VHH binders against f1rd40r3617to3795. Designs and how they scored, part 13

Target 1, 179 residues: f1rd40r3617to3795
Amino acid sequence: FNISVQSGYEAISQELCVVTCLKDLTSVVDIKTSSRPAMIGSLTDGSTETFWESGDEDKNKTKSITISCVKGINASYVSVHVDNSRDIGNKVTSMIFLCGKAVEDLCRIKQIDLDSRHMGWVTSELPGGDHHVIKIELKGPENTLRVRQVKVLGWKEGESIKIAGQISASVAQQKNCEA

## First folded at step 6 (VHH; framework vhh_8emy_2)

Design c30
Fold by ESMFold2-Fast, scan of step 6:
Formats: structure tokens, C-alpha cells, sequence
Structure c30 (fold): chain B 179 residues (1-179), chain A 124 residues (1-124)
């Protein structure tokens, strides 16, 4: 079982099989952070050398990244790049993924604990259905945390037939995507 | 398996200094924020000071700011509280506490782990 790069992003082998047939929606979603909104561009610039670092506004609160999908945009996976090895003073040791129709009505998808020296992508599959908001809660032992990149993969309603066909083909070939 | 063991308390005169220590075991020490909490006779728990997992950030209650200094030694898994210019109102049982996520707890009672405490008495 290997972590590899496919279609310009890194993910685990099982998820790579399905996500390789999806579109990168990162440029068409709205992204908000719990602090330092001026640094949001670092999350979507295509580089893991830049970062968003939380600020004083949320130093004693849960830090978060909130992704909102506009009409016709459907997210299937969200990926977050963390580098605890370089960001020792800002490390993320847990992520909670939530989704729903609105920020006040979110359901927990999963919680992923990260190694103290984690480096790489953390990916969460999103449940099917009418979910327009994805929230990533970031937790760690530091008053400020760093995230280096965010990616959103999914489909557009105007292109749903093509994407559905690709997903079906990918699922049929699932065995070939395993490590 | 998880243990927090405080030491260094005692009876001292006003104006004196004490250094408290807290030895941690059973968890990945540098993945936890650490806190000092005190409880004076007849009063509820009062948060005193916090330190981030790396030690890069420290935070103090206004009543102790400038007099107390929190620090940690991650290789030895030990938390410290240097208490200077002690006053009678600093008399309390001092507890160390571990919190997995900074800012997650609203109250000291919500910290993930807490020690048994060490008594500090400041009087003549």
C-alpha cells in the first residue's frame, strides 16, 4: 500500500481509483478560514511551499477551513496538505471533516489523527447527497496551526453524465488501483 | 498508563520563590498543550498558565503575569512553573494538566489529564 501522485495530487490507492475520474473544483469553490483570510490564496496556489497559518483571532479556539460549493458544483473528496516535519511549532495532529447544507447544520464525516511528523495529503471522501458546505476543523497542541494546500474534487451538474461514466469505469477497474 | 506527577510545593514566606515540576508519562508529551491550575481553600479551580506543545507560546492569568513563568522540557517530558514574588493569595493546591488540542477546553475541568496536585502555602 503506497501513497502516490496521480493527476497532480497525492492520495491513498483506494481513493485514487475514483478521484482520478473527477474534476479539480478548487478554483470554483468559496474558501473561508477561521482567521487570517488574507492568507487563503496560499491554500490554492498549487504550491506546498506556501501556507495558511492561523492567527490571533482564533488562537484559543478551534481553527477551521470552510469550503462552500456554488449551485451546480458537487464535491466528492477534499484533500488537505500538512507538513508537521517542517511546521514543528504549528503542527496539526487531528482533522475533523464535516459537511452539510449550511454551516449551522453540519454532520461529522470522520476524524483523522495525524502523526507528530506527518507530511503529505490527508483526504476525506464526502458522502453522496445535497451537501454544499464542507468544514475542516484543525486541531493540535499549538496556538496557531499551518495548512499548506487544499484541493476539492468532484463534478459539475452540467457535466454529470460524463463524470458518472468515468466513476463507473473507475469503480469497475478498482482492483487495478490497489497497491 | 497516563500519569502526571507534580512536585516542588511547600511552605514559604511572602516574597519567596518556588519552582514546581510535573513529570509526565504514558502519552506523547510534545503533542499536548500543558497547563497549571490551582485551587485555593474554599474556592473553585483557577487557571494559572498554559504552554503550547512546542513551548513556543505561553499564556498567563492576569493575577500571575510578570511573577510566574511556565516552561517545558520535551525530551525529559517535564513541565515547570517558576513562581516568584509569592503572595499569601497564591496559596493553593497546584495541578498540572494536559490538553491534546489547544483552545478546545473552556474550563480547567475539561482538560484531558490532570495530576494529583502539590500544596503551596505562602505564610509567615
Amino acid sequence: as target 1 above (179 residues)
Amino acid sequence: QVQLQESGGGLVQPGSSLRLSCAASGFTFDDYAMHWVRQAPGKGPEWVSSISGSGGYTYYATSVKGRFSISRDNPSKTLYLQMNSLRPEDSAVYYCAAERYWGDSLYPSEYDYRGQGTQVTVSS
Scores: ipSAE 0.667, ipTM 0.860, lowest interface PAE 1.1, mean pLDDT 85

Design c31
Fold by ESMFold2-Fast, scan of step 6:
Structure c31 (fold): chain B 179 residues (1-179), chain A 124 residues (1-124)
Amino acid sequence: as target 1 above (179 residues)
Amino acid sequence: QVQLQESGGGLVQPGSSLRLSCAASGFTFDDYAMHWVRQAPGKGPEWVSSISGSGGYTEYATSVKGRFSISRDNPSKTLYLQMNSLRPEDSAVYYCAAERYWGDSLYPSEYDYRGQGTQVTVSS
């Protein structure tokens, strides 16, 4: 299920129609990169014109973005913006999404392979439960790679979730959120 | 009526330290979680640090952890941010913000109250 979900949009499950009020949690999470931490602000500035570019610190290492969630909120999706069409020398061709209670206890959620000309959001649904850490491992053919934006979408614990039947997961629409 | 007033910003060299203050009035300070948020030119707001109403719990953005320290003095209704080992990328307008219930706001624009900001410029 490859759905591009952004803040202010309704996400719908195919199996059980669950209407969720998705909110942008990005400003309340802690973000760490495998290199060039000075560029982390480019990942959360709301612009896809700026980027985080990996550096020498993670040369010959797995390049990654690690997100630590604030208590009391539930992260349901993580979205990453990649622009291989502009970032010719810094392409991202594979992403691995992991999550868990702590960085030393992460489970792989999924791997998404990206076209060499990919431009846009890549979204991974997160399993239900207590997620304190989300890790995105990045692979590309060059020595460095670029990511333009990261968003964490979810809701506050205790907020209502509406169940309304089966709907196609490919239909995501902007909706007013009910708390 | 409700007011949050930041101070302590300025122009400093890389590697320097600054202490920001936020004076609160018009609400029951002890009942509110407090946050520091920054916004650099041309960028969106970035959460920096949070402290619970009692001061017993603190959180930091990864980019500032180990360099910045958040604290509060409830009797004087003042929030502080001690900034050490300042870097050019720390240059921004710094805002203090108040939230009645911790985690009730999901991003900085949703906080119950926000101050006017204090400019920090780190340049050689």
Scores: ipSAE 0.000, ipTM 0.081, lowest interface PAE 19.6, mean pLDDT 76

Design c32
Fold by ESMFold2-Fast, scan of step 6:
Structure c32 (fold): chain B 179 residues (1-179), chain A 124 residues (1-124)
Amino acid sequence: as target 1 above (179 residues)
Amino acid sequence: QVQLQESGGGLVQPGSSLRLSCAASGFTFDDYAMHWVRQAPGKGPEWVSSISGSGGYTSYATSVKGRFSISRDNPSKTLYLQMNSLRPEDSAVYYCAAERYWGDSLYPSEYDYRGQGTQVTVSS
C-alpha cells in the first residue's frame, strides 16, 4: 500500500493493522482527466516511471483528475504520486482535494502545497459520508503538469470493517467541507 | 518581502530595439510564471507576453509576436523582454508580473505580484 506517511517501526506496524481493513479500489473506480484522456492508463499501471501529462485543452485552465465511485464502493483515502525532481518542466506545486455526490456538488477537503523538488506520494483522507466523486485539482507554474500514479483506498459495502478490533459506530459525521 | 524591479526603458526612435529586465526577490522565482504587461496613457493594462516557471513555454500577444522575445534566467532571478522593431504604439509603462499558478488569472490586473514599471517611449 503506497501511502505518503513518514513513520517509525511501531508506527509502521500500527499502520499495517489499519491498512489491512482497506482495499485498493483503483481498478474498480472510473478516472477522468481534464485533458489527454488517452494517457489515463499511465496513472493506474502500477509504475511511477510512466505519467499522465496535461495537454493543450486545459493549458490555461485548472488541470484535474476526477474519480467516480460506483454503488457499494466507499473511498477513504486518495493518493497521488508526483515527481517534481524529474518533471522540472511540469511541476505540481499545489493540490486541492474535493469530494461530493456529483461533479456539480463538490466541497473542498484540503489544499496541500508541494515542495519545488517534491518526490513521492501525496495522500488525502476523505471525509466520512455518501461520496461518489473525488476531484484532484493540480496547480503549478507550467502550462502542462505531470502526475505519475493514483491510488484509491477504501472498502466495499457488505464487508466487515474493523479498526483495532472494534466495529465502527454508525456514521455521524457529514462530509464537512470548508471554504 | 516580494520585490519586482524593472529597468531598461527609455526614449527611442521607431525601428529601434530595447531590452527590459526585471529583478525578482523574496520568493522562489522558478515556482512562478512570469509576465510582461504594459499600460499606455488613458488605456487599461494590456498583456504582452508570458513565460512558464522553467522557461519551457512562452506566449505572446498578437500585436508583438515576431518582434518581442521573453526569456528568464532562474539562477539570477531575472526576467527579460527583448523588444525589436519598436513602433509608436508600443509606448507604455512596462510592468513585470509574477503568477504562482499558470493560467489562474483571467486579467493582467489579477497577477499575484507586479513591479513599479519602466517607461518606454517610441517617438521620432
Scores: ipSAE 0.740, ipTM 0.894, lowest interface PAE 0.9, mean pLDDT 85

Design c33
Fold by ESMFold2-Fast, scan of step 6:
Structure c33 (fold): chain B 179 residues (1-179), chain A 124 residues (1-124)
Amino acid sequence: as target 1 above (179 residues)
Amino acid sequence: QVQLQESGGGLVQPGSSLRLSCAASGFTFDDYAMHWVRQAPGKGPEWVSSISGSGGYTHYATSVKGRFSISRDNPSKTLYLQMNSLRPEDSAVYYCAAERYWGDSLYPSEYDYRGQGTQVTVSS
């Protein structure tokens, strides 16, 4: 799992490839849930010991987490932490990633099936372009579902750039890409 | 090779009890919500009861609430319906059904898998 953004073309006789350092954008995006919005803070508190659990508001509709990016924010990856081993009564067995310019105009990126005992991050790379909204639809055999953490990685317009190289998600999380 | 096999139906008198069983195979049983659906002659399918994958949540049709009890044994891959205080209007073919995602189906005919059914007749 590698994260990189290439930009730069300087002269006919040379090409400069530069990679933007990816940042944790989770604190600057807007996050909404299909139910129990008071629990949204559990998704972004940096702990996988807390959780968001769906409620009665979405019993007749798809359970989801919606991430909205403001102008100047470009999301490259979204990661969702699920712990089916602990949350056997609220397990997520499938996850659908969608993106688009608005919640009413979303395209499916991928669907990922999760093992019954899945524990860990589920990550989707996001297509480049004007995708201001990312939606994660959650499915499972229980009437309520649990998600423990959400993380968004990307870049802000005008951020510093460095010479091309591969960046893994784990390295990006540990290495501080300070502005 | 998905299979749902119902058993336990029969002819009983009003006020009696029956326990239906549904043996599941060919899929990860505890990853599916399970349902009981019945169909009387000349009528469409009627949803009777539901149980979540873990068994932690159950739901019942108003017509059977307080008389019927749904349960499941995930290690043995078996679904049960305990039917008490049976009435003539409970006479129907009873089907077990599997749904991969809770609440995805709008109608009982839309469940992912359904068994062949077991006949229950309540008559004197």
Scores: ipSAE 0.737, ipTM 0.894, lowest interface PAE 0.9, mean pLDDT 84

Design c34
Fold by ESMFold2-Fast, scan of step 6:
Structure c34 (fold): chain B 179 residues (1-179), chain A 124 residues (1-124)
Amino acid sequence: as target 1 above (179 residues)
Amino acid sequence: QVQLQESGGGLVQPGSSLRLSCAASGFTFDDYAMHWVRQAPGKGPEWVSSISGSGGYTNYADSVKGRFSISRDNPSKTLYLQMNSLRPEDSAVYYCAAERYWGDSLYPSEYDYRGQGTQVTVSS
């Protein structure tokens, strides 16, 4: 199953309340990059024709995108759009997702190896609870890497959730990091 | 089985040129950064040059800048080092090496794969 991002944002369809009630939180989270912070807007502009490209500041270091959620913002999924078919000179061949309460206290969620010609969204489910920082580490055989879009999907505390035509009270979610 | 096989070394006079080749097999060549490393008798390994997976970026040790040129042919899975204006101090065994992620290794001994080497001797 793929994740589709359009008007009325959709997620992986295993849980009905997640598919129907998940919100695009990208505009209300804080996003930092390991280099070229002036290009962060390209990650969130809704277009896969623009990109963030890592710079000289991190050319011999791990490239990363760090997402910080303020109190009341709960991320359930993070999706990263990579187009290795167009970005042959900047391809991402591995992606590591981490989460935690603070940037110095992160645990690995998963590592996804990407095909040399990968094109499309790479999605990681996130643990619930009080995890406020998500870090995406990017690796590849090039001195600079490109990412075309980032989406953060989740919910805001205090919002009501509609399930199959009914309204439910706001719900805290609890999902765990990979142990 | 991963294999890197160097060739093209030999005995030459100072001021001569040589082209080294490295044939790769057993891994996805295009997904690896490639390096040339040399080791002279009684000395440790010295990094010479690097090339990114696509060939879009190259880097050189100060001692070889302007004289050596690294290149790769991804369809044939071959790495090259064109060595011009050779000097006696360039005499060494030359190794090709493969690295999965650019910039992950701090030292030549940390590269994921390395070949058996080809001897280059520059002598008058």
Scores: ipSAE 0.719, ipTM 0.888, lowest interface PAE 0.8, mean pLDDT 85

Design c35
Fold by ESMFold2-Fast, scan of step 6:
Structure c35 (fold): chain B 179 residues (1-179), chain A 124 residues (1-124)
Amino acid sequence: as target 1 above (179 residues)
Amino acid sequence: QVQLQESGGGLVQPGSSLRLSCAASGFTFDDYAMHWVRQAPGKGPEWVSSISGSGGYTNYATSVKGRFSISRDNPSKTLYLQMNSLRPEDSAVYYCTAERYWGDSLYPSEYDYRGQGTQVTVSS
């Protein structure tokens, strides 16, 4: 369930019958956390054995991970790995995904509730169009929370687009989308 | 339905101890932060203590710090408040409350659930 930082994926658009290669954009986006910025590397190291744990800077406040995309980078999905089964004192029981052009003006995309024994990836599809900032708000019954890994999947402007029928989508074509 | 049932209150003399209990049902207890709040006649609610879902983190109001101890037993779905060195000023109805998320929830109005209360009277 751990995935390399340079994995690729294919997506299909029903409207245009377009197959788009998704790339792992995690290494080319800027990531900030509401606390303990020194631990950000644990979110992008390709391992779910390490974690980011929130600290004193966001004590008694909403914890968050903020992702900023530069020009030419289009995020389509954000995936967050949570392991409540190991992190019983730092559970994440809800995630709120927001996006917008600036951190001061974000729109809520969705809220996903997690069970108390959740282990694995939580993925949110991002709306089409211009968005430069993605914020993930993290909630739980503990003063500190843990997140094991974050991945941003999408495409770079100017990348090849394949036009095909919907029956062609599968993880078997993943390698065709690698850089 | 979600329910919280407080017990353990009573009439005691100053300097005495009491242990309050709160039995929870209808929700996944260890997914909620728990709080004790008290209200004396003619006064507004006063937050007393909080405990995180796992019990790993606790907070206390300055007025009770060092005298009261909050704890929880997740297998039995029970919250406790051990009250030592009771003072007449501690006389109040004590309520337990549950909140889905830990955060800025130090005020009664932010709590998701509130129990029925148990009366504590400390008198000469």
Scores: ipSAE 0.400, ipTM 0.733, lowest interface PAE 2.1, mean pLDDT 82

Design c36
Fold by ESMFold2-Fast, scan of step 6:
Order: C-alpha cells, then structure tokens, then sequence
Structure c36 (fold): chain B 179 residues (1-179), chain A 124 residues (1-124)
C-alpha cells in the first residue's frame, strides 16, 4: 500500500463497497517529545526547514516522540521527516516504532534503519485501535538528534460509519481529505 | 542474562491445533513485551505475534490473524501461542523473543532469540 503524505488521501474499499478517505490527523493528536517540548511546533508546522532537536533533558536516555490518539481517532500511518544530509551532527540512524494502549505498556511493531545520508519521509503502517499510543524511539551516534516533521494519517470513526455501505459520486470524486 | 525456552512443537495434520509455550527467566517478565517469530527452511525470520508486558495489547501478522492467539501468564513467567486451523505454510521453527523494553534507555530494546526454538511441521 503506497501513500503520499503530500497528496490527497482517497481509498476505495472493494470489500465494503465504500470510499475511505485517509485524513491528516496531525492537528488532532497529542504530541510529546522526550526533551525540548517548546520545539514541538517545529514538527507540525508544515515545513521541513524547521526542526525539533533533542536537548539535555534526555541526555543518556531514550530520545522519543510520543503520539496519543483520542477516542474515535484511528491512526493508520505515521510519517517522520529526517534529513541526515543537512543534519550531519544530529543524524538519526534508526527509528523504533512502538504501540499500545498506555505509554507504560508498549510493544515494538517495527524498526527502520536509515542511511547515513537519508533525506525524506520514513513511514510506518500502524495497527488499528481507538485508544492508541504510538512512540517513536530515535537512535543516532551524536548527543542530540533532529527530526524535521511528523505527520499522522488515518480516519475518524464517526465519519467512516456515516459512509459505510454506500458510495456517492461526489464523495468518490474527492481528491483530498480534511483533517 | 535472559533465558527463553520454547516447547510444544510437533508434527500435526492440516486443520489441527497446537499450543506453544515459552518459559522465561533472568528478567522481570511482567515489564517486557514478548514476541513469537518463526523461520521456515530457506526463508528469513517472520514476525508472528506480540503481546505487551501486562497482556493488555496484542498484535498479529496478517497471515495468522484470526487463527493464532498470543497470551502470557505473568505469575508463571510463561508465554503461549495457541495455533488453530494450522496450514502447511505454518511449518517453521518457532522462537519466542523479548525486546527488553521498559520505557527508558537503561535496557536494550533489541530482540533476544535465546532458544533453539520449537519445530512445528504441518503435513499430511
């Protein structure tokens, strides 16, 4: 399944005979970082020119970004923008994705290793669930790491139920989801 | 050191059920997520299922979802995999693993394959 984070999010479910619109949920999820919480806005500002850089608060600790979904919000994919080519002193060489119902009770779902010159989006497909915590652990050789953007794609349960079992011509022609 | 011992494999016919066990020692079992991973001859390892430390969260590979059930008994430090409706393509050596995740960087978040695994063969 290929998804473009920068493009419209419209999927047709053959099994359900419905149109499922994947939405950018980034503005409706709660995002926390292991350090420098004042820089969280740089992760969701729509620009890959700004960044979150880890700080002293997580020195010698796991550096992470934690995403919490409220009831009725189902995250399907999380995308993280890393630019090791520009962030030579703050490289991210590995990302570990963990999921659970609570931050104290997580399972690792995926590990993605990044090239030393990686530039671009790293996307992980996520297990479904209404009460979901997604933690992204970041590894790198330097004291601090940089992440430039995060995006969460998925669907809102109420909207999915309202279109289940039916397809309208106007809905099928939508190219972008609202979130 | 983490020690994991798998058991319960065997030769069964398609459509049969089998329950695998993994006895854990050397760590605080309740604090760590546990996983089942399998490897068939000539293939790389394939993740099968995961369970959180409390047992409150479980995941399954698409190929086994609805047929397999992962569970744990924290007092006895044992992990289980209940396998129903077994198919020839489920034939593999099954390993249990832990990621030793505890919410901080004091513990490695790497999988530990500690046993020789347990062989499951589904054949007529």
Amino acid sequence: as target 1 above (179 residues)
Amino acid sequence: QVQLQESGGGLVQPGSSLRLSCAASGFTFDDYAMHWVRQAPGKGPEWVSSISGSGGYTNYATSVKGRFSISRDNPSKTLYLQMNSLRPEDSAVYYCATERYWGDSLYPSEYDYRGQGTQVTVSS
Scores: ipSAE 0.332, ipTM 0.653, lowest interface PAE 2.5, mean pLDDT 79

Design c37
Fold by ESMFold2-Fast, scan of step 6:
Structure c37 (fold): chain B 179 residues (1-179), chain A 124 residues (1-124)
Amino acid sequence: as target 1 above (179 residues)
Amino acid sequence: QVQLQESGGGLVQPGSSLRLSCAASGFTFDDYAMHWVRQAPGKGPEWVSSISGSGGYTNYATSVKGRFSISRDNPSKTLYLQMNSLRPEDSAVYYCASERYWGDSLYPSEYDYRGQGTQVTVSS
């Protein structure tokens, strides 16, 4: 459930941990949507004031956001910002997270149901390995749905993981690495 | 116990109006799309109208478009169907139904909850 990596536990004679922050990979992944691809930029602009809204192309189909990682990029977490309290006509009440090596071969990771007044980030941990495609299926009681932001956290092969320092364990403090 | 209770049906003459109501209980009403479905004697269920959770989007069967109006009052957990210019072929038992996600199903047997129905008879 921890979003930060704690390493070196067994190598340290005292109860010391080095907390490392995962890298924000959002700018280096490919993102596709089930409709309105011109609005994809609203998902990665760093603002929760803008949104992607689904359109007529997926009116009678599953609405989704698909993230593809290039070689050497490993996603560990995906976070989706939903604001049902502002988007009362476009609520997302369920999300299904899937992953795999290719879009044609995805396995379901989990389903998360959202409160009708949900506001904030919904985060899914991704299984380790060579999973290069993450798909988020979106469901709700409206004909169109809104998502305000997407973030992908992980690591790049051959690059150093950022070090957050030595800290007392705290869920709120560990979340600083995702901001 | 989750329930949907229809009311407002009756015997009316052609050209008359009726307003049907559906009282919902046991679930978060504004998180569900709502539908009106009717069934005439000897016929299968026919979808009549749908409304999204917020009420921001509505759809109608071609046979009722322009004559019927679907609406909802989320604070009171009530769904409505205003029926104008009623015709003998509108005679049926009218059911309200809930759908967790928009577009999943058009049949009452495939919805999370099914109402008990209210009889509408249009005859001269």
Scores: ipSAE 0.406, ipTM 0.741, lowest interface PAE 2.4, mean pLDDT 82

Design c38
Fold by ESMFold2-Fast, scan of step 6:
Structure c38 (fold): chain B 179 residues (1-179), chain A 124 residues (1-124)
Amino acid sequence: as target 1 above (179 residues)
Amino acid sequence: QVQLQESGGGLVQPGSSLRLSCAASGFTFDDYAMHWVRQAPGKGPEWVSSISGSGGYTNYATSVKGRFSISRDNPSKTLYLQMNSLRPEDSAVYYCAADRYWGDSLYPSEYDYRGQGTQVTVSS
């Protein structure tokens, strides 16, 4: 994930640094898949060597991963790890990111097309406001698709997503980010 | 430029075999599911068979299952349809088609690319 740093000039030649700190919320959100729910653990185990593979339940339909945030959880980014270079029979060549208040009230955020040999994270920034449900629709040329990892970044209500620190003009001080 | 060029059609007797080929160019062939669609005079288009991008999954219309076999050679960017035990009702123009997504491939109106067709006539 990315951290943004902002500074302001002071009369004593010091800078104030404001850091936005995002939490990994993956362990506190609810994740559902369009098929093979028993494999959901492979999406959140911290390893890109394991995978979720879609199954017969959705073989002639759009595959999807649906993330639901409980009250007090605010998602800012969602990241999906795909390895088409290894998963040549299960390629993901397009992802559509949607969000909304509920599964029946989703708006499309963006579509990202993936290279046939894509390997790595695909990240979507989420719009500000009330979006408690994030849906990722997955498309590819195969009957089944593979996703290796999912990560949700954001903040919890009652916690600051911005940390103010001070740095000198010539020296970066310790970054202060609340967990 | 994207091109799909079918070949291998002709006039044959009932019970004969034909092998259709489709040469693809101008796109990344293995990123597409491939299909055969046919259209007989006075009829709408009929989906015949599909093959996934890797070739690992295939499916067939009930009318051709057990007689036709779809295959692909990704290095040469070629799609094939082996047609055995041909019947007069198999007479049609056969079209090669490409679709980026497998799930959408069963809807012929949503194909990304389609070829010019090759005529197959099964007659005594």
Scores: ipSAE 0.344, ipTM 0.695, lowest interface PAE 2.6, mean pLDDT 82

Design c39
Fold by ESMFold2-Fast, scan of step 6:
Structure c39 (fold): chain B 179 residues (1-179), chain A 124 residues (1-124)
Amino acid sequence: as target 1 above (179 residues)
Amino acid sequence: QVQLQESGGGLVQPGSSLRLSCAASGFTFDDYAMHWVRQAPGKGPEWVSSISGSGGYTNYATSVKGRFSISRDNPSKTLYLQMNSLRPEDSAVYYCAAQRYWGDSLYPSEYDYRGQGTQVTVSS
């Protein structure tokens, strides 16, 4: 599309409003867990009725979910569904979100404390930049913990960006000429 | 104000049973793992037993496994240690401790809260 190439150049050189469409990237990222990797599918099946439950491999260690983005995949938000009301014996009372270029070099984004009876999504915005790894550390008073669903939202490099603001600005200019 | 108060210690004969209690206040009891730790004269602290926040999981030191039983009553905010077949080597001050997250540490210096202790003496 020849016109879109010319419009792209104008967007770079002019002050324009750009709208980025976020996509569900969950199916295209790599997900690892600190234990019971066979249950990872329960985190991404689209259902909050199924769960990942930690196992013996991390019984006395920090439990975690690690998300790795391949080249061209940029994560903007990560959301984790926890149901402490149903999972009384496996409740998560704190989550720590970390990100970086590699698992060995992660920076803490935030820590979120969860109510003893929390039910619902816990969402962390991810800092802009070249972050390929997101780690979610899970803490609670139980020897095993449960997470029901994980979602990653972001964009793929080369995906279309809507320039809705440019159209609005052009219309505003026409109105100013007619006023 | 957080408090952990142990009770139920005393002087007993070898082979006897004793039940220790720990009354907790000032925090959300069921959001904490609970531990029993003991310290005998001239020795370092020894971890005895742990119980998860719900009570669904318990752990025991090899030295007490099969003889001691840890339990909790979350509505009454009380931790228990049932001690059976007591031996002279079980003589120690017994402390209860609270830890926000399971698996962080079994050492008394690393617990979030610790009680004042109750003396258990097993002697003829």
Scores: ipSAE 0.679, ipTM 0.858, lowest interface PAE 0.9, mean pLDDT 83

Design c4
Fold by ESMFold2-Fast, scan of step 6:
Structure c4 (fold): chain B 179 residues (1-179), chain A 124 residues (1-124)
Amino acid sequence: as target 1 above (179 residues)
Amino acid sequence: QVQLQESGGGLVQPGSSLRLSCAASGFTFEDYAMHWVRQAPGKGPEWVSSISGSGGYTNYATSVKGRFSISRDNPSKTLYLQMNSLRPEDSAVYYCAAERYWGDSLYPSEYDYRGQGTQVTVSS
């Protein structure tokens, strides 16, 4: 079978191993969407069969999912599940991950372009430090977009974390913003 | 190389119908929202109609609603505009345009790709 590119497969496998060693914080963060807030529950229900679909409120605006961490909650990774293979009328072809201490003070972490047939998790590592807000900007060729799940992985202050194969780590700092 | 090539224009009488086509190449057609834009002599470009990448959503300028119909065939990478009940004020060069992210551009001049145009003339 071994059709997958070996190096790409190994990189994904290693990151998933690290992620599974952290706690799932999804239930203790605050999640807001740019439209249809009644559908937010579909992003955190543990099922990729349900979805959040953007609505008319953000038709001519950036479509986004905003995650707010309360004090004492530290996010290390954010994962977003997209299924362009099923959601052919609501494709997500680009994601921009941003973070900062407040909504008006966000720095871009990365932009990931998705294959037109993408199906699966898109994961962004977050910079170390005190990041209260994570924003995921979503773009595609349709006037509405679908996202099936969101997960936030990290740790709570006062609790130990376990990272496979790592003895010591330095804390990365928030990147400078030039907006 | 990205190319958009319009065809199907011509000289017709008021009340006639025309079907415009736009052949796309050099990009993943289904990942782009597609638009029809027209420009009449001495006027700026006017947005006419839009269709989403899947074809599941369409929109029309008030001036053409009920008369024009936009559609696409993703396997053949072709965009269409069916124009019925044509009027002299519909006379213009018609351009197809592509936008990767629907609504990212505020004005027709900002679309990612645009064709060379096809002339439609409605006169008695």
Scores: ipSAE 0.103, ipTM 0.584, lowest interface PAE 5.6, mean pLDDT 82

